VHH binders against o75319. Designs and how they scored, part 139

Target 1, 181 residues: o75319
Amino acid sequence: GNHIPERWKDYLPVGQRMPGTRFIAFKVPLQKSFEKKLAPEECFSPLDLFNKIREQNEELGLIIDLTYTQRYYKPEDLPETVPYLKIFTVGHQVPDDETIFKFKHAVNGFLKENKDNDKLIGVHCTHGLNRTGYLICRYLIDVEGVRPDDAIELFNRCRGHCLERQNYIEDLQNGPIRKNW

## First folded at step 10 (VHH)

Design hd7 (framework vhh_etentamig_d1)
Fold by ESMFold2-Fast, scan of step 10:
Structure hd7 (fold): chain B 181 residues (1-181), chain A 120 residues (1-120)
Amino acid sequence: as target 1 above (181 residues)
Amino acid sequence: EVQLLESGGGLVQPGGSLRLSCAASGFTFSSYAMSWVRQAPGKGPEWVSGISGSGGSTYYADSVKGRFTISRDNSKNTLYLQMNSLRAEDTAVYYCAKERPFLSYGFDYRGQGTLVTVSS
């Protein structure tokens, strides 16, 4: 069905680029069939996503979809020029090491391939907040050496919403560094 | 009306194997991701494994990786969990769970569950 995700309307569609990184976070785009349940100002389709990114004078080079479903939009709704990567993650639990390493490998591969441009890595889950924020912050802490509180503050500021899930925050602040080798 | 009916649980010795099944009805099965969630006596629910609607992607909790295999047969509207090398810590009621499209957290629990007891 065409059910709008719980609390989806409560979140800004797209954050701003996280300065010093290639990351931009957003909530899940909803394909045209969902628009019957949305006011015009609430619509956020794949087309709306790319328009909002262009309005910020940015360009997407990769989308990483962390949702556990393919019902909200299809990869074919995206421009052919933008690679799409699906990493299935479940809400509530801190992503496991395999998921963290897959995310890190995808980011590292993108950066290596795109060293001569300034294209962004777009990351989303359902709300573009907890799973999205966790994996971006985990990358910044483990790979870039950013202090946990600084990574979280940067994400919160740029997303326009604070990470909500306490177990994710606790893991970022006090958990072990996951080495990707 | 979403209906999920789990089966295949039972008593097994440590190191043994069991295969759980979940018969689904009331929705287009192939369009939804599915999961297995378990609840041990006196503990909260633990997500165990998940599978995409097409069956092309699978995901596992660290506690079961390498021992459990999730699969689905979309032509039969059935979800499976193959459990190998069972441990006492795997003792729980196992629930089949359908993705919640309008809830960013968790899954629909519609079945009665099936009890798995691992004991010598």
Scores: ipSAE 0.000, ipTM 0.130, lowest interface PAE 16.8, mean pLDDT 85

Design hd8 (framework vhh_etentamig_d1)
Fold by ESMFold2-Fast, scan of step 10:
Structure hd8 (fold): chain B 181 residues (1-181), chain A 121 residues (1-121)
Amino acid sequence: as target 1 above (181 residues)
Amino acid sequence: EVQLLESGGGLVQPGGSLRLSCAASGFTFSSYAMSWVRQAPGKGPEWVSGISGSGGSTYYADSVKGRFTISRDNSKNTLYLQMNSLRAEDTAVYYCAKHRSWLEGYPFDYRGQGTLVTVSS
C-alpha cells in the first residue's frame, strides 16, 4: 500500500546542513501516489526535497537511502545527476559493523571525489532521525574525532529533532570506535 | 539502457603501446566511477584500474602501476586506458565497467563486450 509511515508527519522534511561537514538529513520522500493522503503543506516528494535544499542555497551530490524498503520512492524519481546509494538497514537495532563500514566508505569516497565543490551528502531513513543520526554521528566520532556529545548535539540542532532511541545514544557515547570492518 | 562499447585493442609487440576507448551511453557518465577489468585466457577477471566520476581520483593494480594511465572525457562520455610498456602477461580481453554509483570498488553493475589485446613476441 500507499500507507504513510507511522509518525512521518511529526518530523520536519529537511534539516539544515551540519556546519563543518557535508551532511544534511531528511525524512523519506514520498512519491506522487502518497499525495492523496496528504494536505498540500504535508507533501514531501523527491522534487520537494530538491526544492527545499535549493531554498537553503545548497546542492545535493549524493543520496544515501537507509530504509529497508523501496516502496516510498524510486531512484528514477531522482535527478540522474545525483548518485543514489542504498544501504539496507533495519530499524530499532544499532547498525552492525558491516553497515557502519559501508556508510563510512561511501562518505569517504564522496569527499575525495568532491573536494573541488561544496555539494552535500543527503542521508535519510524513514524519519531521518535514528538510523540517519546514528550513522552520521558514528562517522563524525570515528573518522573526524568529534566528541560523542558534540556530534549528537550538532545533529539534533541541525535536524530539528533529537535522536530518540536510547540504545543508539548509548552506543555513540560509550560504545567502541568502529575503526575496522 | 546502459551501453558500453570498447575499442582500440589489437596485436602489439612487447614494449609497445595501445590506447583503449570506451564509449558510454544511457546514463549520466560524469556521475559514476568507471573501471577497466581484464580477463586473460584460462584465468579469472582481474581489476586493472578505476577512476572517479570527476576524474579527480585514479587507482591502479600493482601489476600495471606506472605503465597504464586511466582517464576520462566527460564531455564526450568516453573512458580511456593508455597502455605503455606492454608485456606478454598483459594479453587479455579488456572490459569497460560501470560502477553502481560513485563507489570505485566492487561491485559494478554493467560491463561491455570487451576488446582483445594480444602482446606477442
Scores: ipSAE 0.000, ipTM 0.181, lowest interface PAE 13.0, mean pLDDT 87

Design hd9 (framework vhh_etentamig_d1)
Fold by ESMFold2-Fast, scan of step 10:
Structure hd9 (fold): chain B 181 residues (1-181), chain A 121 residues (1-121)
Amino acid sequence: as target 1 above (181 residues)
Amino acid sequence: EVQLLESGGGLVQPGGSLRLSCAASGFTFSSYAMSWVRQAPGKGPEWVSGISGSGGSTYYADSVKGRFTISRDNSKNTLYLQMNSLRAEDTAVYYCAKYKPWFSDYGMDVRGQGTLVTVSS
């Protein structure tokens, strides 16, 4: 399994921290075995992720992995000091309420435990865009009371790419608030 | 070459059951997560279920959870989907595929030929 995810090279590796939040979004890191299929400037390993975060003068305190696979990298490829949470989500479908609740619970738990620091919650799916953007925006709307259009605009600007899936955008803009965190 | 051959589809009445099989060859089956994907008439592909390489973890779309069971037999290089309590809405061509995070496009070498399931009285 060393096949690069489709369109993975089309996306910036890491976005910017979303101001006023603890979120930063990125595409899936690829373990060293994938590097034979990549030019040096295309490489984005777990180590590269942490280097890029540090270059922004930020520090990761949690990684939430939304991919439906473990083939790209394993938790063992990450520093032992950074907690890793896997929430299996399928692309294309709006995440169900159970998935939304699990994401919200993990974020709230991290924030309560990390009141004394400014460490970030790193969130990724395969491209760090649709599932990632949906769940981050859903959290901001439902928990923080952010207007849907403002949440989407903030995510798009900081990620450097716009949410692509129309059903995700429609749910964020017009769907019900999920008050189950 | 990589081959995925689905079977077990057919016409069944609402409330009935079917068991789909996918015979895999040309790759190390136990090393890959596998999926079932369906495409209903006039709709795009929809992911149905997934299973890890070892078979230790299984996952389901909400529309089929509690009714469908995915399993695999790595000694026979075969993937299964047990479908119970079938509904008219389950009518689709069912495809066996290596799991990819972009399930709308599996590429030429990772999707089988499909097996048609029609649920009708």
Scores: ipSAE 0.000, ipTM 0.114, lowest interface PAE 18.2, mean pLDDT 84

Design he1 (framework vhh_6fv0_2)
Fold by ESMFold2-Fast, scan of step 10:
Structure he1 (fold): chain B 181 residues (1-181), chain A 120 residues (1-120)
Amino acid sequence: as target 1 above (181 residues)
Amino acid sequence: QVQLQESGGGLVQPGGSLRLSCAASGFTFSSYAMYWVRQAPEKGLEWVSTISSGGGSTYYKDSVKGRFTVSRDNAKNTLYLQMNSLKPEDAAQYYCAKYRPWLSGYFDPRGQGTQVTVSS
């Protein structure tokens, strides 16, 4: 039920916009039913997410949820004005080509439809780190032509935590470029 | 008006083959990536395959790799899915879909679809 994800409290709720991109990464927001197990300063609800984004003078235009569950919050907990996309992504394994393709298409579609504004693409998994960082970096490498080490460094700095999964880092540095749309 | 008409489904034995077609009209077909998606009640709506606008890049769900081949004929505004070595798990209603901005939905199946049944 209302079990807090393991190590969830160890991570900053939300990072900073990655400069030169439309990406911002954060850990999974937890709906009100989880607050019984949290101190007030540990709470990070969907409402808290939007408040923290506004505190940075940013605005979300899309949320991409990479968790393999719907137990943490519901799309209806989000403002109706912000589109929500669910891409079920298994943890620990490097995301498969289908997942990478879905992510790239979602990002490309958002950027095409939002050329005239500065709204952000918010990306999260459980901790907003490994699956999130992998897919953002994969996009930057494959689509934007960023060097792998530069993409990883940029993500780590802006998220405030370093990618932890060695298999993810290895794939980003030495793996094949997945063909862009 | 975007119109997509799927055809080619039917009943086959495990190991059989079917070729699905999707006739497109009402938009510049050659300018859009196209999807095949399927729906079986136990699995919900599932992505099956994608083909780039020019046909040069194709992507497949892991469980269908090596068995299914997506292709397109931009001169005829038609999308195809060649399905070989069909398994009971492939039984579903199949839909083609035009890529739409994420705002309108990532998987936006159009038309009635075409039913694939695998007898086992």
Scores: ipSAE 0.000, ipTM 0.146, lowest interface PAE 14.1, mean pLDDT 85

Design he10 (framework vhh_6fv0_2)
Fold by ESMFold2-Fast, scan of step 10:
Structure he10 (fold): chain B 181 residues (1-181), chain A 121 residues (1-121)
Amino acid sequence: as target 1 above (181 residues)
Amino acid sequence: QVQLQESGGGLVQPGGSLRLSCAASGFTFSSYAMYWVRQAPEKGLEWVSTISSGGGSTYYKDSVKGRFTVSRDNAKNTLYLQMNSLKPEDAAQYYCATSRLPWYESGFDYRGQGTQVTVSS
């Protein structure tokens, strides 16, 4: 509603496409009602998101919203042509197997339906870092067979910020591969 | 049928330069991101560089950053890798690949035959 998320201004709005994948990560867009608390250079609305993606010569085909709230923006603030998927995830906790399965299923479905184009899967939580980075890396490790350290390094480089939560990093490096159906 | 054909490899001395090319056919080249990967004899497949479908975004392995430049010509369906200041560690078989398929150290099917880069005095 009425306050900027803690540390939201500390993070780059949109990362770069992760090479060899269809993923791009970003922090949560904030609807127009938040702009009264932001300098013009700090604004990052849903419209700003699409402008920044276009500036990179990329196109979004799906947005996956991992926040545990709907107060920051509404799905109706997004272009009608871009599907929106909400997966409620609690911060600080490693996502459970059900959440990981939902994420993998959505990604696999998108890739199957979009094999003849180069549209991106945009993934965000509040900062576009910990929950976002965990689920993207988990997908790369479990589904695509990427080594954990390589997945983490790729995400960190492309996001422009390093995964911060040690429990997420530990789970990616040493945790079991989730073989979900 | 996707076809990718690499060329431009060869033998150079340390500090030398090579320009690799990849001719693509069988798909809408301008719609897909492209990447360069390499494999040395005792090592797995390594990602080297990626370029977005429109050419506006480029990414590099840390060890080649500042020395290698990836580019593409969508009108000619051709991908390029300009390699400067080549080091012995850069010696490998180089392959191009498309973003429609996963790529990792043991995990892609649709790549070209490759082009050999040897760095030796």
Scores: ipSAE 0.005, ipTM 0.173, lowest interface PAE 14.6, mean pLDDT 83

Design he11 (framework vhh_6fv0_2)
Fold by ESMFold2-Fast, scan of step 10:
Structure he11 (fold): chain B 181 residues (1-181), chain A 121 residues (1-121)
Amino acid sequence: as target 1 above (181 residues)
Amino acid sequence: QVQLQESGGGLVQPGGSLRLSCAASGFTFSSYAMYWVRQAPEKGLEWVSTISSGGGSTYYKDSVKGRFTVSRDNAKNTLYLQMNSLKPEDAAQYYCAKWLPYESRGYFDYRGQGTQVTVSS
């Protein structure tokens, strides 16, 4: 598969670091084989991701890949110095408790081992928006005690796009706090 | 350096029980969730169970629910898997892990050497 994901071109490649956190969100990078279907200004490879992060004077310490596919890029396309975690998440559905737990565990583990630096946790799904925004906001609400509306606003502002899925927004605002971290 | 050491495997008859242990060192054990994974001969790694850092949340593969119980003793830096009503399909090398090995790069090497579970008469 060399097909560009639906609506992928509609989203900014990389957001800004979410202030007060170690999170940065982006859309899925596409390996070099996809570039034949993209204009130069539309390209966003793994290399492009790291260049854009460096341009913001930030450094990635972990990538969490939430896509349900491995067709877009290989972990081998990433620098060997940056750990990679795959958490398969189905699109459209609110992530289940096990997925939420895996995400919280990965974040907590990274923060514990990186307390002496300021490296970022990069999180992406296909568009870096709905699954990505949900799990980041869920972490901020459940673990950091952030008010749901504040978490959502912070994510939307820093990503440069608003969460689109109403079921995700509703779960964040009114769903139970999951104490599984 | 992070080290994980599994023990407690062995040979049991179908319907038997085993208790696996995992001794952890080189990291703050009480701050991390822990995993049990297994690999049968000529098959890939399978996730079996997860336990949260404080032990308050546990998760299991569907085929082991009601038969396996994961627990931990943070004072002893030890993870446990109590396996009851063992079936032939449970025969595998069992590993404890700080990260999910099949879903990671850069953390998969924190898995221990494993302990063998054989189920036969």
Scores: ipSAE 0.017, ipTM 0.363, lowest interface PAE 6.2, mean pLDDT 87

Design he12 (framework vhh_6fv0_2)
Fold by ESMFold2-Fast, scan of step 10:
Structure he12 (fold): chain B 181 residues (1-181), chain A 121 residues (1-121)
Amino acid sequence: as target 1 above (181 residues)
Amino acid sequence: QVQLQESGGGLVQPGGSLRLSCAASGFTFSSYAMYWVRQAPEKGLEWVSTISSGGGSTYYKDSVKGRFTVSRDNAKNTLYLQMNSLKPEDAAQYYCATEYWPKHRGLFDYRGQGTQVTVSS
């Protein structure tokens, strides 16, 4: 069988919308085949994701999947009304300029097409923390001019977990601004 | 449906010039920023240039500043990249991209085949 990702149970399924932005972060949803190894309260399927966001009175307009795998769920498990973007991102390493560009491009495009609604951009990696938090904060710093410490604090508070990787935090605080959008 | 069609690539010697074009349709071209991106063999996608919706602001990758010029003709729904003083490192498949986000799955799924730039003597 399908093995549950290491430490996946340690993280809250879905954070809260980041105020002043269109971002919401969550851990990777797991398709039905993983549920046999989970207690009912531990289950977090694609359906559970949409129900939890609806419970917050929010609506997803885009999902950005940063995992370096296709094994957890398929885009076909998502509603047809929600576009899905896969950006294969290696864990542990600060995302490269190509990955940062793809992320910014997708976010900017979504925001241009969704000026008349309040739909959210859902972002996840395996735990919805390090790669997810880095790219959201990088966007806020580089594109929206948010101070690094403010971006990190906002993400940590809304996700309910703090960014763990020091190399990611260091790059956000002291690294160069990427003008690639 | 969004369609992007790149052209103008070719083989040039180092120091040569090429002008790339991108014909866009299926969205309101004049309302969105446009990008040039490239992908060399065995490398990932690399951002090259950005131009604002009205053409008043342009941005460039550091290694191409002073050599490449992006422009657009909103009346013709066409994006351009003038490439001067070409280097071997510029050899890549060049694609245009847009900030417009149609309801498609996968980034760049509506991108054309691109146009190939080869720099060799």
Scores: ipSAE 0.000, ipTM 0.200, lowest interface PAE 14.2, mean pLDDT 85

Design he13 (framework vhh_6fv0_2)
Fold by ESMFold2-Fast, scan of step 10:
Structure he13 (fold): chain B 181 residues (1-181), chain A 121 residues (1-121)
Amino acid sequence: as target 1 above (181 residues)
Amino acid sequence: QVQLQESGGGLVQPGGSLRLSCAASGFTFSSYAMYWVRQAPEKGLEWVSTISSGGGSTYYKDSVKGRFTVSRDNAKNTLYLQMNSLKPEDAAQYYCATYKPLWDSRYFDYRGQGTQVTVSS
């Protein structure tokens, strides 16, 4: 169905770049078929995403889509120049080691291929918060050696919303480092 | 003509309480998430709290969790921030706002003129 995701309207469409990183987080864009259910100010299509990123004087080089569905928009709705990666991630549970591994390898690959520019890695789930924040923070902690509390605070500040799921927060703060490479 | 008008600030001693209000007009208040942000004299804008359009979801900066409570009354077009156990670090100009990253001064803010909170003995 074409139902707006629960609580989707409650979240900022797009955060700001996380300083010292190449990450920017946002909620899932909704294709044109959803717009009849939205006020003009609530619309957040793939086109709206790129306009908002440009308004921040930033440029996307990769989109990582963490949703467990394809109903919200299609990769064909994105500019052909921006790579799109789908990592099917189930909500509510802490992402498994395979998902964490895939995310880290995608990020590292992008960074190695984009040394000569400052393009951003855009990451989203449905709300751009729990799965998105978990995987970005997990990367910062495990790969970049950021303290868990600092990674979480940086994400929360830049996203404009705090991570909501206590199990995700507990894993980030107290869980083991995932040695994926 | 979106307008946001904050009130309820003042001088309190550490450990004291204040309740801030934000009267909204010029838009369909019940359709938008609302934010509280603050700015200390020598610092940038700092996000404090978010409340969903229907009031069912609330979010807080870690340093204010358990002390601050955001709420809204959609029938009165009013947003509230109950601040308990106030600390000197909470002293700032407090603003209510809607729809955007509030720490980025490059974007037009639908935010009010603010209300000042001072915490001192």
Scores: ipSAE 0.000, ipTM 0.107, lowest interface PAE 19.5, mean pLDDT 84

Design he14 (framework vhh_6fv0_2)
Fold by ESMFold2-Fast, scan of step 10:
Structure he14 (fold): chain B 181 residues (1-181), chain A 121 residues (1-121)
Amino acid sequence: as target 1 above (181 residues)
Amino acid sequence: QVQLQESGGGLVQPGGSLRLSCAASGFTFSSYAMYWVRQAPEKGLEWVSTISSGGGSTYYKDSVKGRFTVSRDNAKNTLYLQMNSLKPEDAAQYYCAKLRPWYTDSYFDPRGQGTQVTVSS
């Protein structure tokens, strides 16, 4: 199906880079087949994503796709120079330890290979909010030692929308942490 | 070249315990995260546990949490898996694996012959 995701139009396409980090969050880009259901000003294709990042004077070095589906766009719709990593996550549920490990591994590996540049790690789920915000904040808390409230505030400010799921917020504030990777 | 050799498998009754070992050579063991993966006959390879390079972080498959403990001894280039309260569904060939490149969706790459775990009453 080519149905627009529920509430997708309610969210800003792309947030701002999170200062002090390499993270930028956005909602899922939609391939050409979705454009017939969108007004021109509502379109957010993979091309539109890269144009908006360049407008902020930033450059993507990695995309991490957290959606549980492949229906929204194909990796082939992205520039070949930008690595694409798919981590299947189910909506509404706090990501499990395997998913958290995969995310941390990808981020740490990217940072080691890209220490001599300032390229960004782009992270998205369907809305670029709950699963996206959870995993970015989990990384900041567990790896960077950021206080949970500070990580959440930073993400909310830069994304332009607040984390909505209470179970995600509770896990970030009170869940177990892994200080080493 | 990377070489991994698993040992410690055997036959136990349900509720029993086994300790698996993996002897690593051909790479700087202390610099890599390590995994345990398993495969039952006619089933795909299944991730079981991961341990960070320094041993400070561990992750487990949900069905083994609280029963299995992964550890490592970097001075001996050896990885361990302590398995308690074994269930029939834990019966499989167990392999250790070195972490693959960060950009792949497959984070394990078994290199050894594995060690067989059988759980039978």
Scores: ipSAE 0.005, ipTM 0.254, lowest interface PAE 10.2, mean pLDDT 85

Design he15 (framework vhh_6fv0_2)
Fold by ESMFold2-Fast, scan of step 10:
Structure he15 (fold): chain B 181 residues (1-181), chain A 121 residues (1-121)
Amino acid sequence: as target 1 above (181 residues)
Amino acid sequence: QVQLQESGGGLVQPGGSLRLSCAASGFTFSSYAMYWVRQAPEKGLEWVSTISSGGGSTYYKDSVKGRFTVSRDNAKNTLYLQMNSLKPEDAAQYYCATDFWPTHRGYFDYRGQGTQVTVSS
């Protein structure tokens, strides 16, 4: 389908690199077929994603797609040289332990293989906010020992939007630390 | 070759029960989380339930909590959904699904054919 996601236009396309990390968050890119429904200033295709990251003097080394769908773009729309990982993640619910562990393992694997460069891990869901922010913050808290409020503040500042789902925020602040494998 | 085969759907009256099964083959079933998703007429795909690879963690859509129970038998490569106190809004085609990590094929590369659940009186 070529319907844009609800509220997708309300969010900045790409955040800033989170200082001290390899993370950058963004909203889902939309294939050119969606451009008929968008003003020129609202367009954000896969090509636009890479142009905006280049404009920040950054380079993507991995994309992690947390959406429940492939309606918006295909992996084939991305440069062949950039690895793409799909982690099936449903909205509204706090991501399950298997999703959290897959995310941590992917991040750890990328970091081990990319010690000699400064390439970024790009993470997105539909809006690049709730599922994206949860998993990035969960990684920082569980693996890097960052205080929950500091992780959330860092994400919010760099994304340019605050995490919206109270159940996600509550789990980050008060929930158990998951294993850091 | 990965295959998922759902069964157990049917017609029930409101308040009735059904048990759905999903027989999996072609992959190491015990290594992957499994999902139940549904699609009602005129609606998009809805996530219903998740069960972790070992069966120790389960998660449910708010509207089915207390009524549905997901379980798995890793020795039999089978996923189950026990549905109690069925409501008209539960009527849908039900699919079992898995994701292989890493994947470049997307969220339903390995989805079964589904089983139809109808709730009417």
Scores: ipSAE 0.000, ipTM 0.143, lowest interface PAE 14.6, mean pLDDT 84

Design he2 (framework vhh_6fv0_2)
Fold by ESMFold2-Fast, scan of step 10:
Structure he2 (fold): chain B 181 residues (1-181), chain A 120 residues (1-120)
Amino acid sequence: as target 1 above (181 residues)
Amino acid sequence: QVQLQESGGGLVQPGGSLRLSCAASGFTFSSYAMYWVRQAPEKGLEWVSTISSGGGSTYYKDSVKGRFTVSRDNAKNTLYLQMNSLKPEDAAQYYCATDRPWLSKYFDHRGQGTQVTVSS
């Protein structure tokens, strides 16, 4: 099925690096089979993603895919040199503790293995907004001690779109800190 | 070689309107999303609005929704921000920015900006 995700065209393909962090957020890339449904200026393939990151003078070292599907692109569509991690998350719900802990573990592991470079952790869900923004902000709040409103503002500014789901925002602002251990 | 020139700012009373323009050159304007950001005295840069490369998608800071409208004319390489029902809290230096951050860090200003003052 080559159905374009609902509202996918409404979002910027890729945001900017979040300063002071290794995070960059983007919407889901769409493999070649989706291009027949898109105008040339709307295309955002895995190749387009890497070209846009390069144009920002940045380099991806890890992609974390938060979608609950594999229909949009396959890991094989990515450069072999960039690790890919799939964390299946459902939309609408605040991610559970297991998902949060898995995300934190992946980020911490990447940072430990990449102390000698400045490569980025690319994070995406379908729109690169709600699940993506939640998990990035959750990491900044719980691990790096950033104030919730500051984390949300930083994500919104760098992504170019504001977190939309009120339950996600409420959990970030007033929810418990999730300690891994 | 990328250049952004903002204009259209000025002094206006609360409830008034201003239309800001950003003339872009040195890059393929139609291929890039554009941003309006602002900086009030003693405050950091804050995001105001985003428009997609083709103009089909627009996004706004909650406090300006319904009052501000971003638009673009790709044939003229120009970005616009129509500001209606201006409030004192909107007073700031306004900048346009691209998603080409190697020319500046995230929403650092790219041009001189244009000053918006709202006072009675």
Scores: ipSAE 0.000, ipTM 0.138, lowest interface PAE 17.4, mean pLDDT 84

